# VHH binders against Tyrosine-protein phosphatase non-receptor type 20 (PTPN20), part 6

Target 1, 254 residues: Tyrosine-protein phosphatase non-receptor type 20 (PTPN20), of Homo sapiens (Human) (q4jdl3r159to412)
Amino acid sequence: IMQEFMALELKNLPGEFNSGNQPSNREKNRYRDILPYDSTRVPLGKSKDYINASYIRIVNCGEEYFYIATQGPLLSTIDDFWQMVLENNSNVIAMITREIEGGIIKCYHYWPISLKKPLELKHFRVFLENYQILQYFIIRMFQVVEKSTGTSHSVKQLQFTKWPDHGTPASADSFIKYIRYARKSHLTGPMVVHCSAGIGRTGVFLCVDVVFCAIVKNCSFNIMDIVAQMREQRSGMVQTKEQYHFCYDIVLEV

## First folded at step 1 (VHH)

Design e03 (framework vhh_lunsekimig_d3)
Fold by ESMFold2-Fast, scan of step 1:
Structure e03 (fold): chain B 254 residues (1-254), chain A 123 residues (1-123)
Amino acid sequence: as target 1 above (254 residues)
Amino acid sequence: EVQLVESGGGVVQPGGSLRLSCAASGFTFSSNILYWYRQAAGIERELIASITSGGSTNYVDSVKGRFTISRDNSENTMYLQMNSLRAEDTGLYYCAADSYLPYTLEDSEYDYWGQGTLVTVSS
């Protein structure tokens, strides 16, 4: 396993980050050193504006799995985030972080604060319809209304709240249940998956989701191949050897 | 206070060797990507070598095979072993640290820079 992760780290992948490095886009990146490849970035609108997000397509056993891996939104990128969700017709957002961990802001609160007051954005209104607080994750149901047309889109956000500040979850079971629920909730568009930077915990989620789908279909899978496919499309997916090992640990518990 | 401190610089003859050290205080090297940069007089600072948290290394072509970067997370120290030194290797050597975590959120591409250590390769 260690040798697999080292081989992945040593792979010198081609790719450029020109869009993320433009001066006008600097303040749109949560981390200066974690950027989307130009070739797989998610363009916004007709002008193809920038957001720190990557399309991820993973192929296993002839099945294609489609995601958007993205950073936790910044105050300045909330409009962009919801635009991305709507333009891609995504109905599920998997949020694998708390807003604040260890006293540090990991993700801005990009949804309405209460059931009574919608979040007012430049082109959209986001209404929180209802929510459930479970032991290890929170389910929020949103209606996103495009101001110009009045059309509405339903989005389910699943926030995993049990990831520790350091390391990996003590209980793999809670994360397994979370991922399975997210897949069952998926209907349209790519699944939008984020943590703080959109590569570490996000990469673990994508890998495990594909593996569970393979198991359900009684198909073979290869974790190294799945992670290699992700890394071709977003640099650094599955950030640490501990996260990589956790992918194997989770799979063995199924 | 968080700081990086370089040491090991000096004057050597062409073909000689030096080992540079970069010691960190105020933080641990657990998740950081670590770098050695070189600044020659009148020339922009250039990346010489890098090492990831998992130990993967990268080198600029001019030093590949001559320089070796390594890290010891338990001692919070990074090293650059320089062999077969050439006059062109003369310069100030800086260590720098990136973090995937909060430190890279705001101001700079790198969280921390050292003050530099001078290496002179002189005939």
Scores: ipSAE 0.000, ipTM 0.100, lowest interface PAE 19.4, mean pLDDT 82

Design e04 (framework vhh_7ubx_2)
Fold by ESMFold2-Fast, scan of step 1:
Structure e04 (fold): chain B 254 residues (1-254), chain A 122 residues (1-122)
Amino acid sequence: as target 1 above (254 residues)
Amino acid sequence: QVQLVESGGGLVQPGGSLRLSCAASGFTFSNYAMTWVRQAPGKGPEWIATITSGGDTMRDDSTKGRFTISRDNAKNTLYLQMTSLKPEDTALYYCAASRDFYLGSTDEYAYRGPGTQVTVSS
């Protein structure tokens, strides 16, 4: 398993990060060195504006799995985030972080905190319809209204709350249930998946989701190949050797 | 000095009710989300309910039908109304505060209290 991770780390991938490095876009990046490739970035609107997000397509056994891997939104990118969700017709957001971990802000609170008051954005109004707080994750149901057209979109956000500050979850079972619920909830568009940077925990989620789909379809799978495909589309997917091992641990748990 | 002081715990019979209070001082209570967490003997902390600065409540599914969280900003006090108590509700109950909503472990809140013991036994 370590040899596989080292081989992935040593692979020299062609890719440019020109858009993310533009001076006007620097404030839109949570981390200066975690940027989307120009070729796979998610463009916003007709002007093709910038957001730190990448399209990820993974192929296994002739099946294609489609995602958007993105950073946890910043206060300054909340409008951009919801625009991305709506323009791609995504109905599921998987959030694999708490807003604050170990006293450090990992993701801004980009949704309404109150059932009584919607979140007012420049182009959208987000209503929290209902929520369920479970032991390991929170389910939030949103109606997102585009102010200019009045059209409404249903979005389900699934927040995994029990990832430790260091390492990986002690119980793979909780994360397995979370991913299965996310896949079951998916209806339209790419699944939007984020953590803080949009590469570590996000990469683990994508890998495990593909593996579960392969198992259900009685298809072969290869974790190294799945992660390699992700890394060609967003740099650094599955950030640590511990996260890479966790992908294998989950397979053994199932 | 910031302080959170829980009270209202005690020994009750199964099926009974208790109201826990958390008195806050040293910070602007109305600006904080307030949370109740419990820890049973030999177990880790379990989140019960949060009430936001805006007054919305979020509750754990296993207790939401029996427990109600509320706040009185004029009195700087958080409440947990517990009904239909069961032996498995026996735990030390803590209150905690955060500037923004946070749903994490008790050790990651901005402030937390020492707890009040609830024992459900016959």
Scores: ipSAE 0.000, ipTM 0.128, lowest interface PAE 16.8, mean pLDDT 83

Design e05 (framework vhh_8h5u_2)
Fold by ESMFold2-Fast, scan of step 1:
Structure e05 (fold): chain B 254 residues (1-254), chain A 126 residues (1-126)
Amino acid sequence: as target 1 above (254 residues)
Amino acid sequence: EVQVVESGGGLVQPGGSLRLSCAASGFTFSDSSYAMGWYRQAPGNQHERVAIIYSGGSTNYPDSVKGRFTISRDNAKNTGYLQMNSLKSEDTAVYYCAAGLEYDSGSYYPDLYDYWGQGTQVTVSS
C-alpha cells in the first residue's frame, strides 16, 4: 500500500497551471500552490473565466464517473461557484469540511443561513428551502434562481461535519453512509465535491464513491488506478499517505 | 430584520443575581437546529464563552461559572436566558448573546455563530 502511494508521488505528471497563475486570478485561489491544470479546469461562461476547479472523469469497468473537484469557496468567489454549479447542471454538492477547523477558515459560508432571507449574488439568488442536521452530516436543500431568466434549479448540499482536524476519521462507517447518501441523491450533471483545497478529502470521496459503484455492479476495481486517473486531471488528489490508507480501510469495512 | 437583542444587564452587589435575556427575531429556535451561547468581555481580557445550549438541549459551562450560571431557552417566546447567581467582581463584563446553526463539530469557534447582539453591561461592585 505504501509502495503504491510512493509510486504515485514519484510520478512526474505533465501539465500547466497558467490560468491559475495569472495575476488577475491570484486572489481567486485559496492556496497559491494548489491550482487546476489548464487542460481540465472548469471554464465559466462564454468568456471562459477562471475558478479553482477541475473536471474529474474516472473510468472503471466501462462506466465513467464525472465530478468537479474544487476548493472551498472564498468570499470573492461565491458568485463564480454558483455559476459553475448551474452551468454544469449539478444537483449535488458534497462539502467535506467545516467552515472553521483548528481556528483556521477552511471555507466561507457560500449559502444562506436563514430560511427567510435568500443569499443575494450578482447573477443568482439562493434560497434555503429546508435542512436536516444528522449525526454525521447536514443536508441542505437550495433553490438557485438565475436573476436574468427567472429559471430555478434545485441543489442538495451535503456537509460532512465529523472529519477530525488532524488525520482521518477513526470510524469509516459515518463517511461510508455519507458517500452512499450523496450517490443516491445524484440526478444531473457532475457531482461537485469540495473540502478546503479540493484535493485531499475530496480525492478520498471520489475514490471511495467509484469503488462502491464497482461493488454494486459486481465489477473489479483498483484503488491505485483510480487515484492515478484523478491525479492526471487535478494535481495532488489524495493528499497524504494517511488518506490513501483510509481509502483502503474504508473499502475493506464494506 | 434578523437579529438578537440582549437585555437585563445592570449593577449588582457581590453575591447578587441577574437574569439576562436574548430575544431573537427574523428566525426561530423551534424551527431551526440553532445553538445559542453567552459570551463576555471585560476591559483587558479576551472574549470568553460562559454558556452554550445546543439544539438538543445539552449545555456546557467553563469552570469559572459552573454551578452559578444557568443557560436556558424558551422556544415559544423565541428567547434565550442566562441566570447568573452568586455574582463576583470578576464577573463584571459586557455580555453578548450569539446564535447560529449547530454544525455538530468537534471544534468550537465563536465566529461560527452568525447572529451577535450588541452586548449588555453587567457590573458587580460593593
Scores: ipSAE 0.000, ipTM 0.112, lowest interface PAE 18.2, mean pLDDT 82

Design e06 (framework vhh_7nfr_2)
Fold by ESMFold2-Fast, scan of step 1:
Structure e06 (fold): chain B 254 residues (1-254), chain A 127 residues (1-127)
Amino acid sequence: as target 1 above (254 residues)
Amino acid sequence: QVQLQESGGGLVQPGGSLRLSCAASGFTFSDYAMSWVRQAPGEGREWVSSISSSGGSTYYADSVKGRFTIARDNVKNTLYLLMDSLKSDDTAVYYCAADLTSYYSDYELSPHEYDYWGQGTQVTVSS
C-alpha cells in the first residue's frame, strides 16, 4: 500500500494554475499552494469567475462518477460557493470538517445560523428548513432561492464531525455510514465535497464512494487507479499515506 | 534575511489594555496570512488570532473573542494585536507567525507549522 502511495507521489503531473495565481483571485484561496488546474476548474457565471474548486470525473467499470472537490468557503467566497452549487444543480454537499479544529479555522460558517433567519446573499437566499444532529454527522436541509426568479432548489448538507484533528478516524464504520448516506441522498448534479483544502479528506471520500458503488454493482475496482484519476484533475488528492491506507481499511471492513 | 520582530509587551493590571506590533522584513508581507500564537508558562502553544493576507478576514480563538482585535498594515509591513480587558490567563509569550505554505487538512495544524516565527514578546497580567 505504501509502495502505491510512493509511486503516486513520485508522479510529476503537468498542469497550469494560472487562474488561481491571478492577483485578483489571491484572497479567494484558503491555501496559496492548493489551487485548481485551469483545465478542470469550476467557472462561475458568464464571465467565468474564479472559485477554488475542481470538477472530478472518475471512471470505474464503464460508469462515470461526477463531483466538485472544493475548499471550505471563506467569508469572502460564500456567495461564490452557493452560486457554484446552484449553477451545477447540485443537491448534496458533503462537508468533512468542523469549522474550527485544534484552534485553526478550517471552514467559514457559510449557511444560515438558525431556522428563523435566512442567509441573505447577493443573488440567493438560503433557508435552513430543518436539521438532525447524529453521533458522527449533522444533516441540514436547505432551500436555496434565486432572488431574481423566485426559483427554489433543495440542497442537503451532510457535515461529518468526528474526523480527528490529526490522523484518520479510529472507527471506519462511522465514515462508511456517512458516505453511504451521502450517496443515497444524491439526486442531481455533481456531488459537492469539501473539507478545509478540498484534497485530503475530500479525496478519501471520493475514492470510497466510487468503491462502494463498484461493490453494489458487483464490479471490480482499483484504489490506486481511482486516486490517480483524481490527481489528474485536482493536484494532491488524498494527501497522506495514512489517508491512502485508510481508503484500504474502509474497503476491507465493508 | 526574513525577520519578524514583536514589540509592545509588558506588565499590565487585570482589565488593562496592550497593543502588540510585529514588524516584518525580508519577504513580501502582503502575500502572507499572519497569526498571533501564545505560550503560557508550562503550557503548549495556543493559537490566538489570524488575519488574511489582504486583511479582509479575521479569526479569533474563543478565549479572546470580543476582547482582542487583530489588524495589519500592508504598507508598513506591520501586524497588530489590540488586547482589551486583559485577564491573568492571558499571561504568555506572544509570537507573530507568517503562513504561506499550504496546511494539509488532515495533519495536525498547529502554530509550530508556520513558515516564519518571531522571537516573541512577554505579556504579564498581574496585580
Scores: ipSAE 0.000, ipTM 0.227, lowest interface PAE 11.2, mean pLDDT 85

Design e07 (framework vhh_7z1x_3)
Fold by ESMFold2-Fast, scan of step 1:
Structure e07 (fold): chain B 254 residues (1-254), chain A 126 residues (1-126)
Amino acid sequence: as target 1 above (254 residues)
Amino acid sequence: QVQLVETGGGLVQPGGSLRLSCTASGFTFDDYGMNWVRQAPGKGLEWLSGISWSGGSTSYADSVKGRFTISRDNAKNTLYLQMNSLQPDDTAVYFCAAEYGLGSSIYDTPSLYDYWGQGTQVTVSS
């Protein structure tokens, strides 16, 4: 298992990060060294504006799985984030972080704070219709209204709240239930998946989701191949050897 | 100590009615959505019905829609299931289950519920 992770780290994947490195886009990146490839980045609107997000397509046994892997939104990128969700017709957001962990801000609170007050954005209004707080994750149902057209879009956000500040969860059971619920909830567009940087926990989620789908369809799978496919489309997917090992640990629990 | 106690089960004839009750203690009942789940002999768990924390929203599985009615009395920390037109295939152990949440959504995934009762047997015999 660990030798596989070393082999993945040693693969030299030449790719350009020109868009993310432009001075006008510097403030839009949570981390200066974690950027989308130009070839797979998610363009916004007719002008193809920048957001730190990548399209990820994973193929297993002739089936294609489609995601957007992205950083936790910043105060300055909330409008961009919702524009990305709507333009791609995504109905599920998987958020694999708390807003603050170990005293460090990991993700801005990019949704309405209450059922009574919608979030007012430049081009959208986001209404929190309802929510449920469970032991390991929170389910939030949003209606996103485009101000210019009045068109409404339903989006379900699933926030996993029990990932430890260091390492990986001690038991895989809660995260397995979370991923299975997210897949069950998916209807349209790519699934939007984020943590803080959009590569570590996000990569674990994508890998395990594909594996579970393979098991359900009685298909073979290869974790190293799945992670390699991700890394060709977003640099550094599955960030640590601990996270890589956790992918195997989760599969063994199923 | 959190406790959910189901009562009202028993033996009934096909076409009969039963009302199940679930009394909650050890947690703030008003903060929880409540659900009824059953397990028939030799089968897995089947979600039947859910009700939001306020009682403002309810949901039913197709198999019981129109025959069963879920309700709650927050002043008494009690959940109810009124079961009408009972059939032999309604024979099962019936559980109440609680999930923490504020909102109108009803979560029909039993593996994610926070608290469970011990269950009460319902037998519909002919």
Scores: ipSAE 0.000, ipTM 0.112, lowest interface PAE 19.8, mean pLDDT 84

Design e08 (framework vhh_lunsekimig_d3)
Fold by ESMFold2-Fast, scan of step 1:
Structure e08 (fold): chain B 254 residues (1-254), chain A 125 residues (1-125)
Amino acid sequence: as target 1 above (254 residues)
Amino acid sequence: EVQLVESGGGVVQPGGSLRLSCAASGRTFSSYDLYWYRQAAGIERELIASITSGGDTNYVDSVKGRFTISRDNSENTMYLQMNSLRAEDTGLYYCAAKEFGYSLSDYDEADFGSWGQGTLVTVSS
């Protein structure tokens, strides 16, 4: 398994990051060296403005699985984030991080704090309709209203809260239940999946989701192939050898 | 890269207050995430407070509600206002800076290129 991860790390995939490296877009990146490929980035609006996000299509056993892998929003990119969600008609956001871990800010709080006061953005108003706090993840139901048109969209955000500050979960069970719930919640558009950088835990989520779908459909799967497909569309997907091992550990528990 | 100098430490009675400063030279602080670490005798440095380039703050539970981190980019200085000090707050206080936008994995700590020398805080009756 470690030989597989090393082989993936040694592959030098030629890809361009010109959009993310433009001076006007530098402040929109959480990490300077974690950028979307020009060919797979998610364009915003008619002007095709920049956001640090990639379309990910994974093919297994004749089925295509469609996602957006993205960084945890910054204060300055909250409007861009919600624009991306609405333009792609996405109904599920999987957030695989707390806002702060180990004293380090991983993701800005990009949604309303309370049921009584919506989040006011430049182009959108986000209402928290209800929420449920479970043992290992939080479910939040949002209505997102575009101010210019008055159109509203329902979005379900699922925040996984039990990833340890270091390493991977000791037991895969909680994460398995989380991913299964996310898949069951999916209705429209690509599933939006993010952690801090949008490659590590995000990559694990995508891999495991595809594997579970394969198992349900009684199809074969190959973890190395799934990760290789992701890496062709967003650099560095599944960031560490421990995360790669965790993908295999999940297969053993199912 | 920035050079960091802490100041403001001293001896105070329990319940007292101190304001620590971390001054930078060289490059401006506006592009940096800034951190306060504490080291007591015989234990490893622990992160107690942080402030991002965007102004978002975070605190360890033991200081939450008592300490306030802030920054003044025009003066190239970060502050830690410490109120209701306890004997357990005694230690060397270090500031650290990491340039915003450098890679930080979920499993790797920020690689701080800049640390100060520390300033001593003693809470004694």
Scores: ipSAE 0.000, ipTM 0.170, lowest interface PAE 14.8, mean pLDDT 82

Design e09 (framework vhh_7ubx_2)
Fold by ESMFold2-Fast, scan of step 1:
Structure e09 (fold): chain B 254 residues (1-254), chain A 123 residues (1-123)
Amino acid sequence: as target 1 above (254 residues)
Amino acid sequence: QVQLVESGGGLVQPGGSLRLSCAASGFTFSDYDMTWVRQAPGKGPEWIATIYSGGSTMRDDSTKGRFTISRDNAKNTLYLQMTSLKPEDTALYYCATDLYGSPWYEESEFDSRGPGTQVTVSS
């Protein structure tokens, strides 16, 4: 299987990153070299403004799986992030990182800190309605209110808190249960999935989600094909050989 | 700086056994997944086995009955025990680790691999 990963790495996929490289958008990227393709980026509002996010469509057994793969929000992109979630009518956010790992900020805290104090943004108010802390992940239920219309939208955020600082989880079981819960929670729009850069752990999540759905439906699947589909839509999806191997661990756990 | 040094290769007769070692330094060995890969002349690299930081293993089905991967975290050493060697096993064997999940946010650009140890199976 490592031969498959090496073959994927050797592919030169043509794609333009012009939007992400514009000087005005530089501060909106967490990492200067991890950018969305122009053809699959998520445009914001009437002006089609920039956010570091990509639409990902994966096809397996005649069924389509839709996602938005994005970086962990920066302090300066929190408003943009919520605009993206609402404009795409997404009801699930999968967050596969802690805010700080190994002393390094991986994602800013882009949601309200308490049940009593909403997060005030330029165009939205985000209310934390309730939350549940489990062994491997945290469930947060938000009501997002558009200030101009008073319309409210329900969003469920699922934060996986037990990814190790180095490598991959020793067992796939906790991560499979997390992904299965996210899929069960999904109702509308693309599922928004992020880690720090929006390619490594995010890519693993997308691959595992599709594989699990195939297994449940007694359908065939091909991990190399799934990852290749992702890489055509966002560069570098499934970042490391270890993450690629971890996708195969799912077969052993189910 | 991550350093990996393989040893234990050599010339062996068909049906023989060898134990390869990979000495690791420059990182917290016990936190990282470790992999054995081989490359035969004129061929691309072929994955053999991975041992995760937690001790679980994943092996290539074609060799898992003959090859066993293990680690000694106290010695910062990775092992590959090879039995019933065949001429087809002749290759450069190297160990590798991946630094994604490192405290460095751009660690995806780093892939650490040793120089390899040559295994030749011939009469």
Scores: ipSAE 0.000, ipTM 0.112, lowest interface PAE 18.9, mean pLDDT 82

Design f01 (framework vhh_7nfr_2)
Fold by ESMFold2-Fast, scan of step 1:
Structure f01 (fold): chain B 254 residues (1-254), chain A 125 residues (1-125)
Amino acid sequence: as target 1 above (254 residues)
Amino acid sequence: QVQLQESGGGLVQPGGSLRLSCAASGFTFSSYAMSWVRQAPGEGREWVSSISGSGGSTYYADSVKGRFTIARDNVKNTLYLLMDSLKSDDTAVYYCAKSGTPYEFDSLGTYFDYWGQGTQVTVSS
C-alpha cells in the first residue's frame, strides 16, 4: 500500500497551471500551491473565467464517472461557485468538511442561514427549501436562482460532519453510508465534491464511490488505477498515505 | 446536565454598546464551539457569530462584522458578545448556543444541541 502511494507520488504528470497562477486569479485560490490543470479546469461563462475546480472523469469497466473536484468556497468565490453548479447542471454537492476545524476556517458558509431569508449574492439568490440533520451528515435542499435570467435549479447539498481534524475516521461505516446516499441522490450533471483544498478527502470520496459502483455492477476495480486517473486530472488527489490506506480499509468493510 | 444562561441584555440608544454574557455548565466548555443566534420580533432565527473551542477562530455574519466581537473565557466557562454601534435592526432576543460536537459549525442552529433561554436587546431612542 505504502509502495503504491510512493509510486503515485514519484510520477511526474504533464500539465500546466497557468490560469491559477495569473495575478488576477491569485486571490481566488484557498491554497497558493493547490491549483487546477489548465486542460481540466472548469471554465465559467462564455469568457471562461477562473475557479479553482477540475473536471474528473474516472473510467472503470467501460463505465465513466463524472465529477467536479473543487476547493471549499472563499467569500470572494461564492458567486463563481454557484455559477459553476448552475452551468454544469449539477444536482448534488458533497461537502466533506465543517466550516471550521481545529480553530481554522476550512470553507466559507456559502449557503443561506435560514429557511426564511435567502442568500443574496451579486449574481445569484439561493433559497434553502428544507434540511435534515442526521448523525453523520446534513442534507440541505436548495433552489438556486440566477438573478439576470430567472433560471432556477434544484441542488441537494450533503455535508459530512464527522471527519476528524487529523487522520481519517476511526469507523468507515458512517462515510460508506454518506457516499451511498450521495450516489443515490445524483440525477444530473457532474457531482460537485469539495473539502477544503479539493484533493484529500475529495479524492477519497471519488475513489470509494467508483469502487462501490464497480461492486454493484459486479466489475473488477483497482484503487491505484482509480487514484492515478484522478491525479492525471487534478494534482495531488488523495493527499496522504493515511487517506490512501483508508480507501483500502473502507472497501474491505463492504 | 447542560445549562446555558444569558445575561447583559437591555434597552440602549442607537449607536450605543452592550456586552452579553453566557454562563455555561455541565460540559467541557473548551471542547466545543459556541455561537450567538438572534431572533427579531416576528422573524426567524439569524446566526450572528461563532467562536472555536480554543478561541483561536471567530466568524461573523456580514450584518454585524466590524461592530460585534465574540469572545470566550474558558477558565470561567463564559461566552461573550461585545456589541458596538448598535442599530434598531439589532433589536432581538439573543440566544447562546452550544455546538453538537467539538468544532462543529452550522449557522442554521440545527447543529446546536443546547440553547439558552435568551436575553432581550432593544435598540430604540
Scores: ipSAE 0.000, ipTM 0.121, lowest interface PAE 17.1, mean pLDDT 83

Design f02 (framework vhh_7z1x_3)
Fold by ESMFold2-Fast, scan of step 1:
Structure f02 (fold): chain B 254 residues (1-254), chain A 124 residues (1-124)
Amino acid sequence: as target 1 above (254 residues)
Amino acid sequence: QVQLVETGGGLVQPGGSLRLSCTASGFTFSSYAMNWVRQAPGKGLEWLSGISGSGGSTSYADSVKGRFTISRDNAKNTLYLQMNSLQPDDTAVYFCARGLTVSWDYEGTPLDYWGQGTQVTVSS
């Protein structure tokens, strides 16, 4: 397992980050060193504006799995985030972080604070219709309304709240149930998956989701191949050897 | 004004060694973690190593662990990267960067100031 991760770390990958490095886009990146490839970035609107997000397509046993891997939104990118969700017709957002962990801001609170007060954005209005607080994740149902057209879209956000500040979850079972629920909730568009940077915990989620689908279909899978496919489309997917090992631990527990 | 200046890059043979230096000015050097990051032609940024303000804690990317050594001299406001057993795939522009942490276990490194970079080419 360690040898596999080392081989992935040593792999020479193509790709340029010109869009993310433009001066006008600098403040749109949560981390300066974590950027989308130009070839796989998610363009916004007619002008192809920038957001720190990548399309990820993973192929296993002839099945294609489609995601958007993205950073936790910043105050300045909340409008961009919801525009991305709506333009891609995504119905599920998997959020694998708390807003604050260990006193550090990991993700801005980009949704309404209550059922009574919608979030007012420049181009959108987001309504929280209902929510369920479970032991290890929170389910939120949103109606997102585009102000210019009056068009509304239903979006389900699933926030995993039990990832430790360091390392990986002690209980694989909680994360397994979370991922299975997210897949079960998916209906349209790419699944939008984010943590703080959109590569570490996000990469683990994507890998495990594909593996579970393979198991259900009695298909073979290869974790190294799945992670390699992700890394060709977004740099650094599955950030640490501990996260990589956790992918294997989850598979063995199932 | 915060300034970071890298020196020591150049052309080296495979298996050779090179020592990079980064001179810092405009801030209290010992109060900040320092990091080395590289960018190979046509590739993204790759974090390599970090060192705490005191020098008591270091961390390394698996790709360079055992070959590269990060160190600092707070009296001289200088960060170092000793690179041994260099391989052709170590060819890149190397940047020093100021950070708040040396932990590569966290997603992304919150780096706020970067140097201009120094070119390292490993070739015969």
Scores: ipSAE 0.000, ipTM 0.150, lowest interface PAE 15.7, mean pLDDT 84

